# Ledger of designs, part 141: VHH binders against q9y6x5

Target 1, 379 residues: q9y6x5
Amino acid sequence: LPPKLLLVSFDGFRADYLKNYEFPHLQNFIKEGVLVEHVKNVFITKTFPNHYSIVTGLYEESHGIVANSMYDAVTKKHFSDSNDKDPFWWNEAVPIWVTNQLQENRSSAAAMWPGTDVPIHDTISSYFMNYNSSVSFEERLNNITMWLNNSNPPVTFATLYWEEPDASGHKYGPEDKENMSRVLKKIDDLIGDLVQRLKMLGLWENLNVIITSDHGMTQCSQDRLINLDSCIDHSYYTLIDLSPVAAILPKINRTEVYNKLKNCSPHMNVYLKEDIPNRFYYQHNDRIQPIILVADEGWTIVLNESSQKLGDHGYDNSLPSMHPFLAAHGPAFHKGYKHSTINIVDIYPMMCHILGLKPHPNNGTFGHTKCLLVDQWCI

## First folded at step 7 (VHH)

Design ua40 (framework vhh_8dlx_2)
Fold by ESMFold2-Fast, scan of step 7:
Structure ua40 (fold): chain B 379 residues (1-379), chain A 120 residues (1-120)
Amino acid sequence: as target 1 above (379 residues)
Amino acid sequence: EVQLVESGGGVVQPGRSLRLSCAASGFTFSSYAMHWVRQAPGKGLEWIGNIYHSGSTFYNPSLKSLVTISRDDSTNTLYLQMNSLRAEDTAIYYCARGLWGEARKYFDYWGKGTLVTVSS
């Protein structure tokens, strides 16, 4: 039987939640599988960039999804979650489901993973659901398991995306133990439902399952605001993205806009594009704007108003609060193995190995994940 | 204090047109993308479309031929023009402010909604 892989994302699942809350179902999954305690994501630590990095193995400057809000000055196109179906934005990389469909007679299935409801290089996931936040986890799981059992050519790669705990992390903040405990318990119950469904359908023994996330969450406060309007007038620039990484398109000379911003706040770094730190791998793409503002952890950039967000992400990817985890179970994975850290770009070449696919050139290092795999020697 | 107030709803006959308004206050309206969302009785939320600060619009493909979104930044007002109304367009219509850099249609402020009933 061909190897099969189900990749599951719970948006905004901070790695440290595993240490501070109880997850009986997830712990049972980990006990018989593997856990990577921290996954170092790509900068900026946002949903679309990191979801695309997981499935391409590329930094944002290379795959082209450089933010959740983007602008292309040549075509005058805007990108956001409400208009994410234009292939233009996704065509700078080849995601794993496209490779899976093109290298062998194989199918892919998707329940709402970013990019799976758009044709990329003229190839769309063989089975997919158009994004709709109102569709329950149970309905997404039902479709994925149906496709895994009843497809020809066989579905060998499947994805499942869920919006929590990100939405609640923003609303309550990660330090609200009462509300976050309730939200995270519900997620653990959904993991229990997933495992039970796979067992009942006879899929569990032969299916590789990865549970991961795109980023973490940090606590914000009304006492930690940067008012951009106090620093520069709206007539000097077009705002492409705001917080915690502001993308500035100057309407006047770039150096003049930079000079107005450079001493704006002690809690924000201001970069000309060519001065963005090399460690971010966030410079070599036309969708990255001429000036980028990067707020310090827990600080929110605003336009002459207060912020109701008690949690946020997008901050420096070296921050542990921005890191998700990765747990996996299945015939490819060791049982009861714990690993400290990998880079989020390392997930792609590992998944290609499990599926027997030749990876496209990527920024991941297979050696970083080989200790998770039963067919690899990890000394 | 951010406020969004929808108006222009009511009972309208099938085949007619209707324009909804949303009055915004308490923030720099011209700097935000604005959205229209609706909820029919017994159904989930359905995104209609948005308009960026630049005036660029994007619509739900199922509704694109039937609706037009516009904005007047001088009066902090968002509009939804609907044409050829059907019984299926009966819903509560919400104005929503888009979050900067947030994925998966997470909005930070919503109006209370305005009811549109399409009946003979």
Scores: ipSAE 0.458, ipTM 0.748, lowest interface PAE 2.8, mean pLDDT 92

Design ua41 (framework vhh_8dlx_2)
Fold by ESMFold2-Fast, scan of step 7:
Structure ua41 (fold): chain B 379 residues (1-379), chain A 120 residues (1-120)
Amino acid sequence: as target 1 above (379 residues)
Amino acid sequence: EVQLVESGGGVVQPGRSLRLSCAASGFTFSSYAMHWVRQAPGKGLEWIGNIYHSGSTFYNPSLKSLVTISRDDSTNTLYLQMNSLRAEDTAIYYCARGLWGEARTFFDYWGKGTLVTVSS
């Protein structure tokens, strides 16, 4: 029987939540599996970019989903998150579900993972749900488990996406212990439901399950705002993305726009595209705009107004507050093993190994994850 | 100072149509994605749909044949057209602003809501 893998994402699950709150169901999962305490995500630390990096093993400049809001200067197309289903945006990489279907003649299933409701290289996930935030976790789980158990060719790769704790992290901020404890307890209960459902259906012992996230969350404040309208008149540029990474498309000379921005705030770095730090791997793509503004942790870029966000992400990927975790359980994984850190791009080659797939060229390093796996020697 | 004010709610008969409005003020309306969300008595929030700043619309698949969202940027007004109303459509209807790059998970401003009652 071919190996099977279920990849689960809880959006915006900051790694240190595990140390500050009780997760009895997740701890039971980890006790008989593995935990990676920190996953260093890709820049920018946003939902769509990092979800696509998990399933392609590529930096954003290489897979082409460089932000949740994008503009492509070559084709003059605009992208917005949530429902943009134009394959153009997704075709710069081959996600693992496409590889799974094309190399091994197996099926893939998806409950709302970004990109899974889009035909990529003329291949859409064998079973999928169109994105709809109103669909419950239980309904997503019911569909995934039905497809894992009742498909021919067999579903060997399945994904499940949930919007929390990101939505509450934005609303309350990660330092609101009362509200965040309630939200995180609900997530732990969903993890308990997931494990129980897999056990009741006879899937638990033979299924590899990864629980991870795309980014963390940091505390924001009305006292930490950068008013972009005080820096530059809106007639000089087109705004492609705003906060905490602003993407600026100049309507006049690029140098003139840069000079108006470069010293506007001590809490914002202004980069010409060619000056973006190499460590970000955020330069070599036409969808990255000529000028990028990067706010300091906890600072919000606004357009002459207040912000209701008490939490945010998108910041420098070296910040621990931006890091998620990874937990895994199943026949491919050791039991009771803890690992300190991996890169988010390392998840893809690990998943390819588990599924017996040949990975496309990628930025991950299999050696970083081999200590998690029972069929590998890590010393 | 950012404000969203819903109007057009009230009592309607089953099978009829109703159009809700949301008047926006205090921000550059044309630059933001706008959403409709509802909450039936004793139930959670249900997302109805949105319209991006580009004019593109996306709907809850359960409601897509029953609703149409539109906007008039010249009057800073968002609209929700509802057809073939049923008793289960009885809810408080909220207008909400989507934030740049976070429209999937976070709405930064909400109206106070307008009540729609579909009576048998």
Scores: ipSAE 0.329, ipTM 0.661, lowest interface PAE 3.8, mean pLDDT 91

Design ua42 (framework vhh_8dlx_2)
Fold by ESMFold2-Fast, scan of step 7:
Structure ua42 (fold): chain B 379 residues (1-379), chain A 120 residues (1-120)
Amino acid sequence: as target 1 above (379 residues)
Amino acid sequence: EVQLVESGGGVVQPGRSLRLSCAASGFTFSSYAMHWVRQAPGKGLEWIGNIYHSGSTFYNPSLKSLVTISRDDSTNTLYLQMNSLRAEDTAIYYCARGLWGEARTWFDYWGKGTLVTVSS
């Protein structure tokens, strides 16, 4: 009987929302499972990079999804988060669903997790939904549970992705208590629906379920803008990504572009690629541009205009506001255990262990997640 | 100040083609990704596709064979070419400005919409 795992992501679920809002369904899930209060994500703290880090255990410079908007200097290809269909962007790593399908006789299922509708190393998730934001959580859940119960070879790894609370976090900002309380209550109700569906189908007691997220959210303001047009003329560079991490491809000498940018704002750090702090693990990939600008928390880089964003992410991964949480329940996990912090890259080797898979080389440390697991010695 | 104005909608017969335009003003159009989104009667919003500042285009897989998106940065104009129109393509079509590097499809400005009715 192979173990089964369902990995669920609620995009942009900031860890400290758990302390500031009520989550009765999630709290019941945690009471009989485990909670990791903070997950230290990878830099940059954006959706596609962190979702791929969860399923590969690799830093962005190693797995190649280095931003939601990318340019590859070797091939001259452009990427955006609205189209992930070119396997080129995803082929620098092997995600867990590929490993799951290639070891033993096993299937994977996916409801819209980034990368799952793309053939990676000529292997696509056995069952998947093409990305479409208009598809309800209920429809995604119905497909995943159908595949978990009715597949040969059996589905042992399944993923489910939901866009909230990220969209509302951007629109209202995380400090809008009234609007965020409504959004987060709806998410808690969806978690309740998920648990009830799994119980109704007889899956709950034998399925490992992880609920996590890719990043948090911080408050932005019209009073905290960095106008890039005040620093440098458009004719000197190609803009690959803007805010809060700007990716600059110089059209002239790199040093000249750097000198125009380096003292432009006290609320932005300007790095030549080789000077990017080692702690970011954001340097060794052709898709990382020659000059990177990193805005301070809550500051937005703009092109001579106002910003409508009241919340944003992408900032320094040491910031607690950028951290998601991880909750889990199932036969592999202890009941009622709380852990303070893990790295987001640690999730991959933990999931490989639960599924009995040999992990590909990765940046995670299995030891960091041992105390969550019933079959491991915690000290 | 930011304005997006769609045009080119109307009544068309099934199987025909139609091109929609979106005139943008009040921002540096050439620096932004632009999107087309539609809403059929009684339905939710459906993302059609986008075009980046680089000219790279990305489409909803369900619609890719039916549409082409292009832009003219010299006139600040976005285009949607639709081919082989069907009754199910009846909708209000919106032009929208994309956000840089955000999670999936999200917009900060969009136009008033233009109605396309596919009827025999």
Scores: ipSAE 0.275, ipTM 0.653, lowest interface PAE 4.3, mean pLDDT 91

Design ua43 (framework vhh_8dlx_2)
Fold by ESMFold2-Fast, scan of step 7:
Structure ua43 (fold): chain B 379 residues (1-379), chain A 120 residues (1-120)
Amino acid sequence: as target 1 above (379 residues)
Amino acid sequence: EVQLVESGGGVVQPGRSLRLSCAASGFTFSSYAMHWVRQAPGKGLEWIGNIYHSGSTFYNPSLKSLVTISRDDSTNTLYLQMNSLRAEDTAIYYCARGLWGEARTHFDYWGKGTLVTVSS
């Protein structure tokens, strides 16, 4: 049997939720598999950038999905959210499903992972669902398992994306124990449903399953707002992205815009593009704007209004609150092994190894994940 | 203060068309993605579609042939054009502002809704 991998993402699943809430189904999964307690994601700590980094092994400046809202100054194109299906945005990298289809006589399947409904380098996932938030987890799971069992060439790489706990994290904030407990219990039940479905269909013993996330969540407050309209008149710039990382395209002299912004709030760092910290790996791409504003953890940038967000992400990737976890089970993985930390870009070369694919050049380090794998030496 | 006010609902005959409007105030409307969502009696919320600040639209595939979303940034107004209305389209229709920079989570502000009743 060729090796098979199912990659599952629960959006916004902060790593330390595992310490503060009960997850009986996820804990049973981990008991017979592996757990990475913290995954250090890429900057900015947003959904599309990190989901594309997982499947390419690249920093955002290299794969080109640098935010959930983008502007490319060379082509004058605007990217807005998951619904922009122009291949232009995705073509700066080769995601693993494309590699899987091109290197091997194998198929890929996708239930709404970002980019899977777009032809990338003239290759679209063999089976996919167009993004629609109204589609239930059960329907996504039914399609993925049907494709895993009934496809020729065989589906060897499959992805499944779910919007929670991110949506509830934004609405309630991660410190709302009553509401977050309810949401996280439902997610744990979905993990139980996933495992049970795979067992019923005879897939469980031969399938490698990774459960991970793109980022965490931090508590926000109406007491922690940065009003951008108090800093600068909106006629002086075009706003490409707002919070917690604002992307500013000046309509006047860049230095004048920078000078109006640089001392406006003690809770926001203002960077000219060339001054963005090297550790972010967020500089060398035409889609990164001339001025970037980075709010401190828990602070929200607004346009002369209040914010309804009680939780948010996008902040500095060194913050533990921004980190997801990774759990995995299957023939490639050890049983009952816990690992402290990996980088999110390390997931891609590990997945390529499991599938027998030659990885494209990437920023991950295979050595960081080798102790998770039964066919590797940890020394 | 952010406000979204839907209008244009009412009782409509099956097979007819209806256009709903949403008047936005208290924010820079042209900078935000806007969404339409509905809730039928006794049912959950159903996402209809959105329009981004770029003008790009995306629709629920189950509804795509029946609806068109547009915006007029000069009047801060969002529109939902519905064609070939059926009894199952009876719902409260909400205008919602998209969460800035969020790909898969949707809304931070909602209107109070406008009721559309498709009779017989």
Scores: ipSAE 0.208, ipTM 0.593, lowest interface PAE 4.5, mean pLDDT 91

Design ua44 (framework vhh_8dlx_2)
Fold by ESMFold2-Fast, scan of step 7:
Structure ua44 (fold): chain B 379 residues (1-379), chain A 120 residues (1-120)
Amino acid sequence: as target 1 above (379 residues)
Amino acid sequence: EVQLVESGGGVVQPGRSLRLSCAASGFTFSSYAMHWVRQAPGKGLEWIGNIYHSGSTFYNPSLKSLVTISRDDSTNTLYLQMNSLRAEDTAIYYCARGLWGEARTLFDYWGKGTLVTVSS
């Protein structure tokens, strides 16, 4: 039987939630597995970019999903969070499910992970669900477990995506202990359901399971707004993305737009594309706009209005509030091992190793994750 | 105050066409992606499609041949044109403002909805 891996994402699961709330089911999972306390995600710290980085091991400038809202200056195409099905946006990288199907003559299965309902390099996940937020966690889990047990060629790589706690993090903010406690308890119950289902179906002992997330969440406030309309008139630019990273496409001279923006607020940094800090690895792609505005943690960029968001992400990836965690259990992983930090791009080469796949060139470093694995020399 | 007000709903016969409107106020309409979503009786929200501020449109693949979304930035109005209406199109139809930079159909403002009943 070939090795099998299930990759699970709970969107927006901030790493320090683990220390501030009770997770009895997740803690039981970790007790007999591994925990990485912080995963340093890629910039910008948004859902689509980081989910694609997990499965490609690439920075956003390299895999091409540079934001949840994008404009490609060469082709004049627009991308939004509500329509991600044009292969054009996803074809700058090869995600692990494509590699799994092409290298080893194995099947992949997907329940809603970004990109899995799109043919990428003419290859779509062998089994998949078209994205629909109304589909319950239980239905996603039922399909994934059915495909793991009843497929030929065998499903060796499976993904499962869930929108919480991100949606509630935006609505209530991470500092709302009452509402976040309720939401996180429901997540923990879903993890319990997942483990129980895998045990009942005889999958638990032989399946590698990774539970992770794409980013964290920080508290926002009506007292921390940057009104872009006070800086510059709408006639001077096209707005591609707004907050907390604004993507500005100038309609006039770029330097003139930059000069109108550069000193407008002490709580945002304004970059010409070539001046974006090298540490972000967010510069070399036609989908990155000529001017990028980066708000300070907890600040929201608005257009002459209030914001209903009490939590947000997308901020500087050095911020601990933007970091998710990674927990894993299965035959490939040590039991009861705790690791401090890895980079989110390191997950891809680790997963390729577990599955016996040759990774495509990537920005991850296998050495950063080897201590998690039983077949590797840690020291 | 941000406000979205849907109109144009009502009772229509199967096979007919209907156009819904959404009047937006209190924000710079031309800078936002706008969405249509619906909720059939006893069911969850179903995303219909959106229109980017550039005019580019994206649709639920199940509905693409049956609907057209358009906008008029001079009047701050969003439209949903529906053709070949079926009984299963009976729902409350909402317009919603897209949440910038968020994946997976997140909205920060939406209207109270307009009811469409397809019945013969």
Scores: ipSAE 0.286, ipTM 0.672, lowest interface PAE 4.5, mean pLDDT 91

Design ua45 (framework vhh_8dlx_2)
Fold by ESMFold2-Fast, scan of step 7:
Structure ua45 (fold): chain B 379 residues (1-379), chain A 120 residues (1-120)
Amino acid sequence: as target 1 above (379 residues)
Amino acid sequence: EVQLVESGGGVVQPGRSLRLSCAASGFTFSSYAMHWVRQAPGKGLEWIGNIYHSGSTFYNPSLKSLVTISRDDSTNTLYLQMNSLRAEDTAIYYCARGLWGEAKTYFDYWGKGTLVTVSS
């Protein structure tokens, strides 16, 4: 029987939540599996970009999902215009579910993972759910487990996405211990439900399960706002994305727009596209705008108003507050092993190895994840 | 100050149509994606759909054939047209301002809501 893998994402699960809150179900999962304490995600530290990086092993400039709101200068298309199901946005990379279906006689299943309800290179996940945030975790889990047990060709790769704790992280901020404690306890209970369901169905002992996230969360404040309207008038540019990374498309000379922005606030960096730091790997794509503004951690870019959000992400990927974790359990993984750090792009070649797939060219390094795997040497 | 004020709710008979409005003030309305969400008694929030600043719309697939979202940037007003109303559509309907590029589950400003009761 081919190996099977279930990849689970809890959106916005900051790595250090594991140190500050109790997770009895997740700790039981980790005790008999592996934990990577920090996963260094890709820039920008946003949901769609990082979810696509997990399943492609590519930096955002290479896979083409460079933000949650995008504009493509060559084709004049806008991503947030009801076209997140347009294959155009997703076709710059080959995600693992497509590779899984094309290299071997295998099926993929998906519950809400970004991109799985889109035909990519003319291939859509064999089983999928159209994105709908109102669908419960239980219903997503029921569908995934049904497909894992009742498919021909067999489902060997499955994904499950859940929107929390990201939504609550934005609303309350990560420093609100009372509210975050309630939210994180609920997530731990969902992890308990997941494990119990897999055990009940006889899947637990033979299924590889990865629990991870796309980014963390940092505390924001009404005292840390950058009013973009005090820097430059709206008539001079089109705003493609706002905060904490603003994507600016000039309506006048680019240098003039840059000069109006570059010294406006000590709490943001202003980059011409060609001057974006190499360490971000965020330059070589038509969907990256001519001018990018990057706010300092905890600062929010606004348009002549206050902000109600108390938490945010999208910031510099070197910040520990932006890092998620990775926990895994199953026949491919060691038991009781703790690892400090991997790059989020390293997850893809590791998953390809577990599934016996040949990875597409990618930015990950298989060597970084070898110590997690029972069939590898980690000296 | 940023404010969102919903109106147009009330008691309606099953099978009829209803149009809700949301009046926005205190921000550059034309620059933001706007959302409609609802909450039925004793249930969680259900996202209905949104409209981007360009006029393009995204809908909850379960509701797509039953609702239309539109906007009038000259009057800072967001609209929700609902057709073929059912008892299950009884809920408080909220207008919400979306975050740039964030998950649809979080909004930075909300209205107080307007109650729609579908009964005969």
Scores: ipSAE 0.014, ipTM 0.464, lowest interface PAE 7.3, mean pLDDT 90

Design ua46 (framework vhh_8dlx_2)
Fold by ESMFold2-Fast, scan of step 7:
Structure ua46 (fold): chain B 379 residues (1-379), chain A 120 residues (1-120)
Amino acid sequence: as target 1 above (379 residues)
Amino acid sequence: EVQLVESGGGVVQPGRSLRLSCAASGFTFSSYAMHWVRQAPGKGLEWIGNIYHSGSTFYNPSLKSLVTISRDDSTNTLYLQMNSLRAEDTAIYYCARGLWGDARTYFDYWGKGTLVTVSS
């Protein structure tokens, strides 16, 4: 029987939440599995970019999902993160579910992971749910477990996506201990439900399960706003993305727009595309706009209004507040092992190894995840 | 001050159409994605759809053939056209502003809602 893997994402689950809140169900999962305390995600630290990096092992400039809001100047197409199903945006990489279906003649299943309801290189996940935020975690879990048990060819790769704690992180901010405690307890209970469901169906002992996230969350404030309208008139540019990384498409000479923006705020860096720091790996893609504005941690870029959000992400990926964690359990993983840090692009080659797939060229390093795996020597 | 004010709700007969409006003020309306969300009695929040600054629209797949979202940037107004109304469409309808680049689950401003009751 081929090995099986379920990849679960809780959007916006900051790594430090594990140290500041109690997670009895997640701790029981970790006790007999592995924990990576910090996962260094890709820049920009947003949902769609990082979810696609997890399943392709590529930096955003290489896989083409460079933001949750994108514009392609050649084709004049615009991307949104809510329900954009144009394969054009996704075709610069091959995600693991496509590789799984094509290399091994096995099935994939998906409950709302970004990209899984899109045909990519003419291949869509064998079983999938069209994105709908109103669908409960329980319904997503019921579909995934049904597909894992009742499919021919067998489902060997499955994904499950949940929007919390990201939505509450934005609304309350990560420093709101009372509200975040309630939200995170509910997530821990969902993890308990997941484990119990897998045990009841006889899947638990033979299934590899990874629980991870795409990014963290940092505290914002109405006292930390950058008003873009105070620095430049809208007639000079088209705004492709706003905060905390603004993507600017000039309507006039690029240097003239840059000169108007560079003095906007001491809490924002303004980059011409070719001057974006190499460490971001965020330069070599046509969807990256000619001018990028990067706000300092906790600062929000606005258009002449106040902001009600108390938390945000998208900031510099070197910030610990932007980092998620990774926990895993199953026959491929050691029991009770703790690891400090991996890169989010390292998850893809590790998953390919577990599934027996040949990875496409990628930016991950398999050696970084070797100590998590029982069939690898790291001593 | 950002404000969203819904209007157009009321009692309608099954099979009829209804158009809801949302008047926006206090921000650059033309630059933001706008959403419609509803909550039926005793049920959770259901996302209906959105419209981006470009005019591109995306809908809940269960509702796509029954609703149309549009905007008038000259009057800062968002619209929801509903056709073939059923008793199941009875709900409070909310206008919401999407968080730029994270419009998937988080809305930073909401209206107070307008009640639509579909009954014979």
Scores: ipSAE 0.298, ipTM 0.677, lowest interface PAE 4.5, mean pLDDT 91

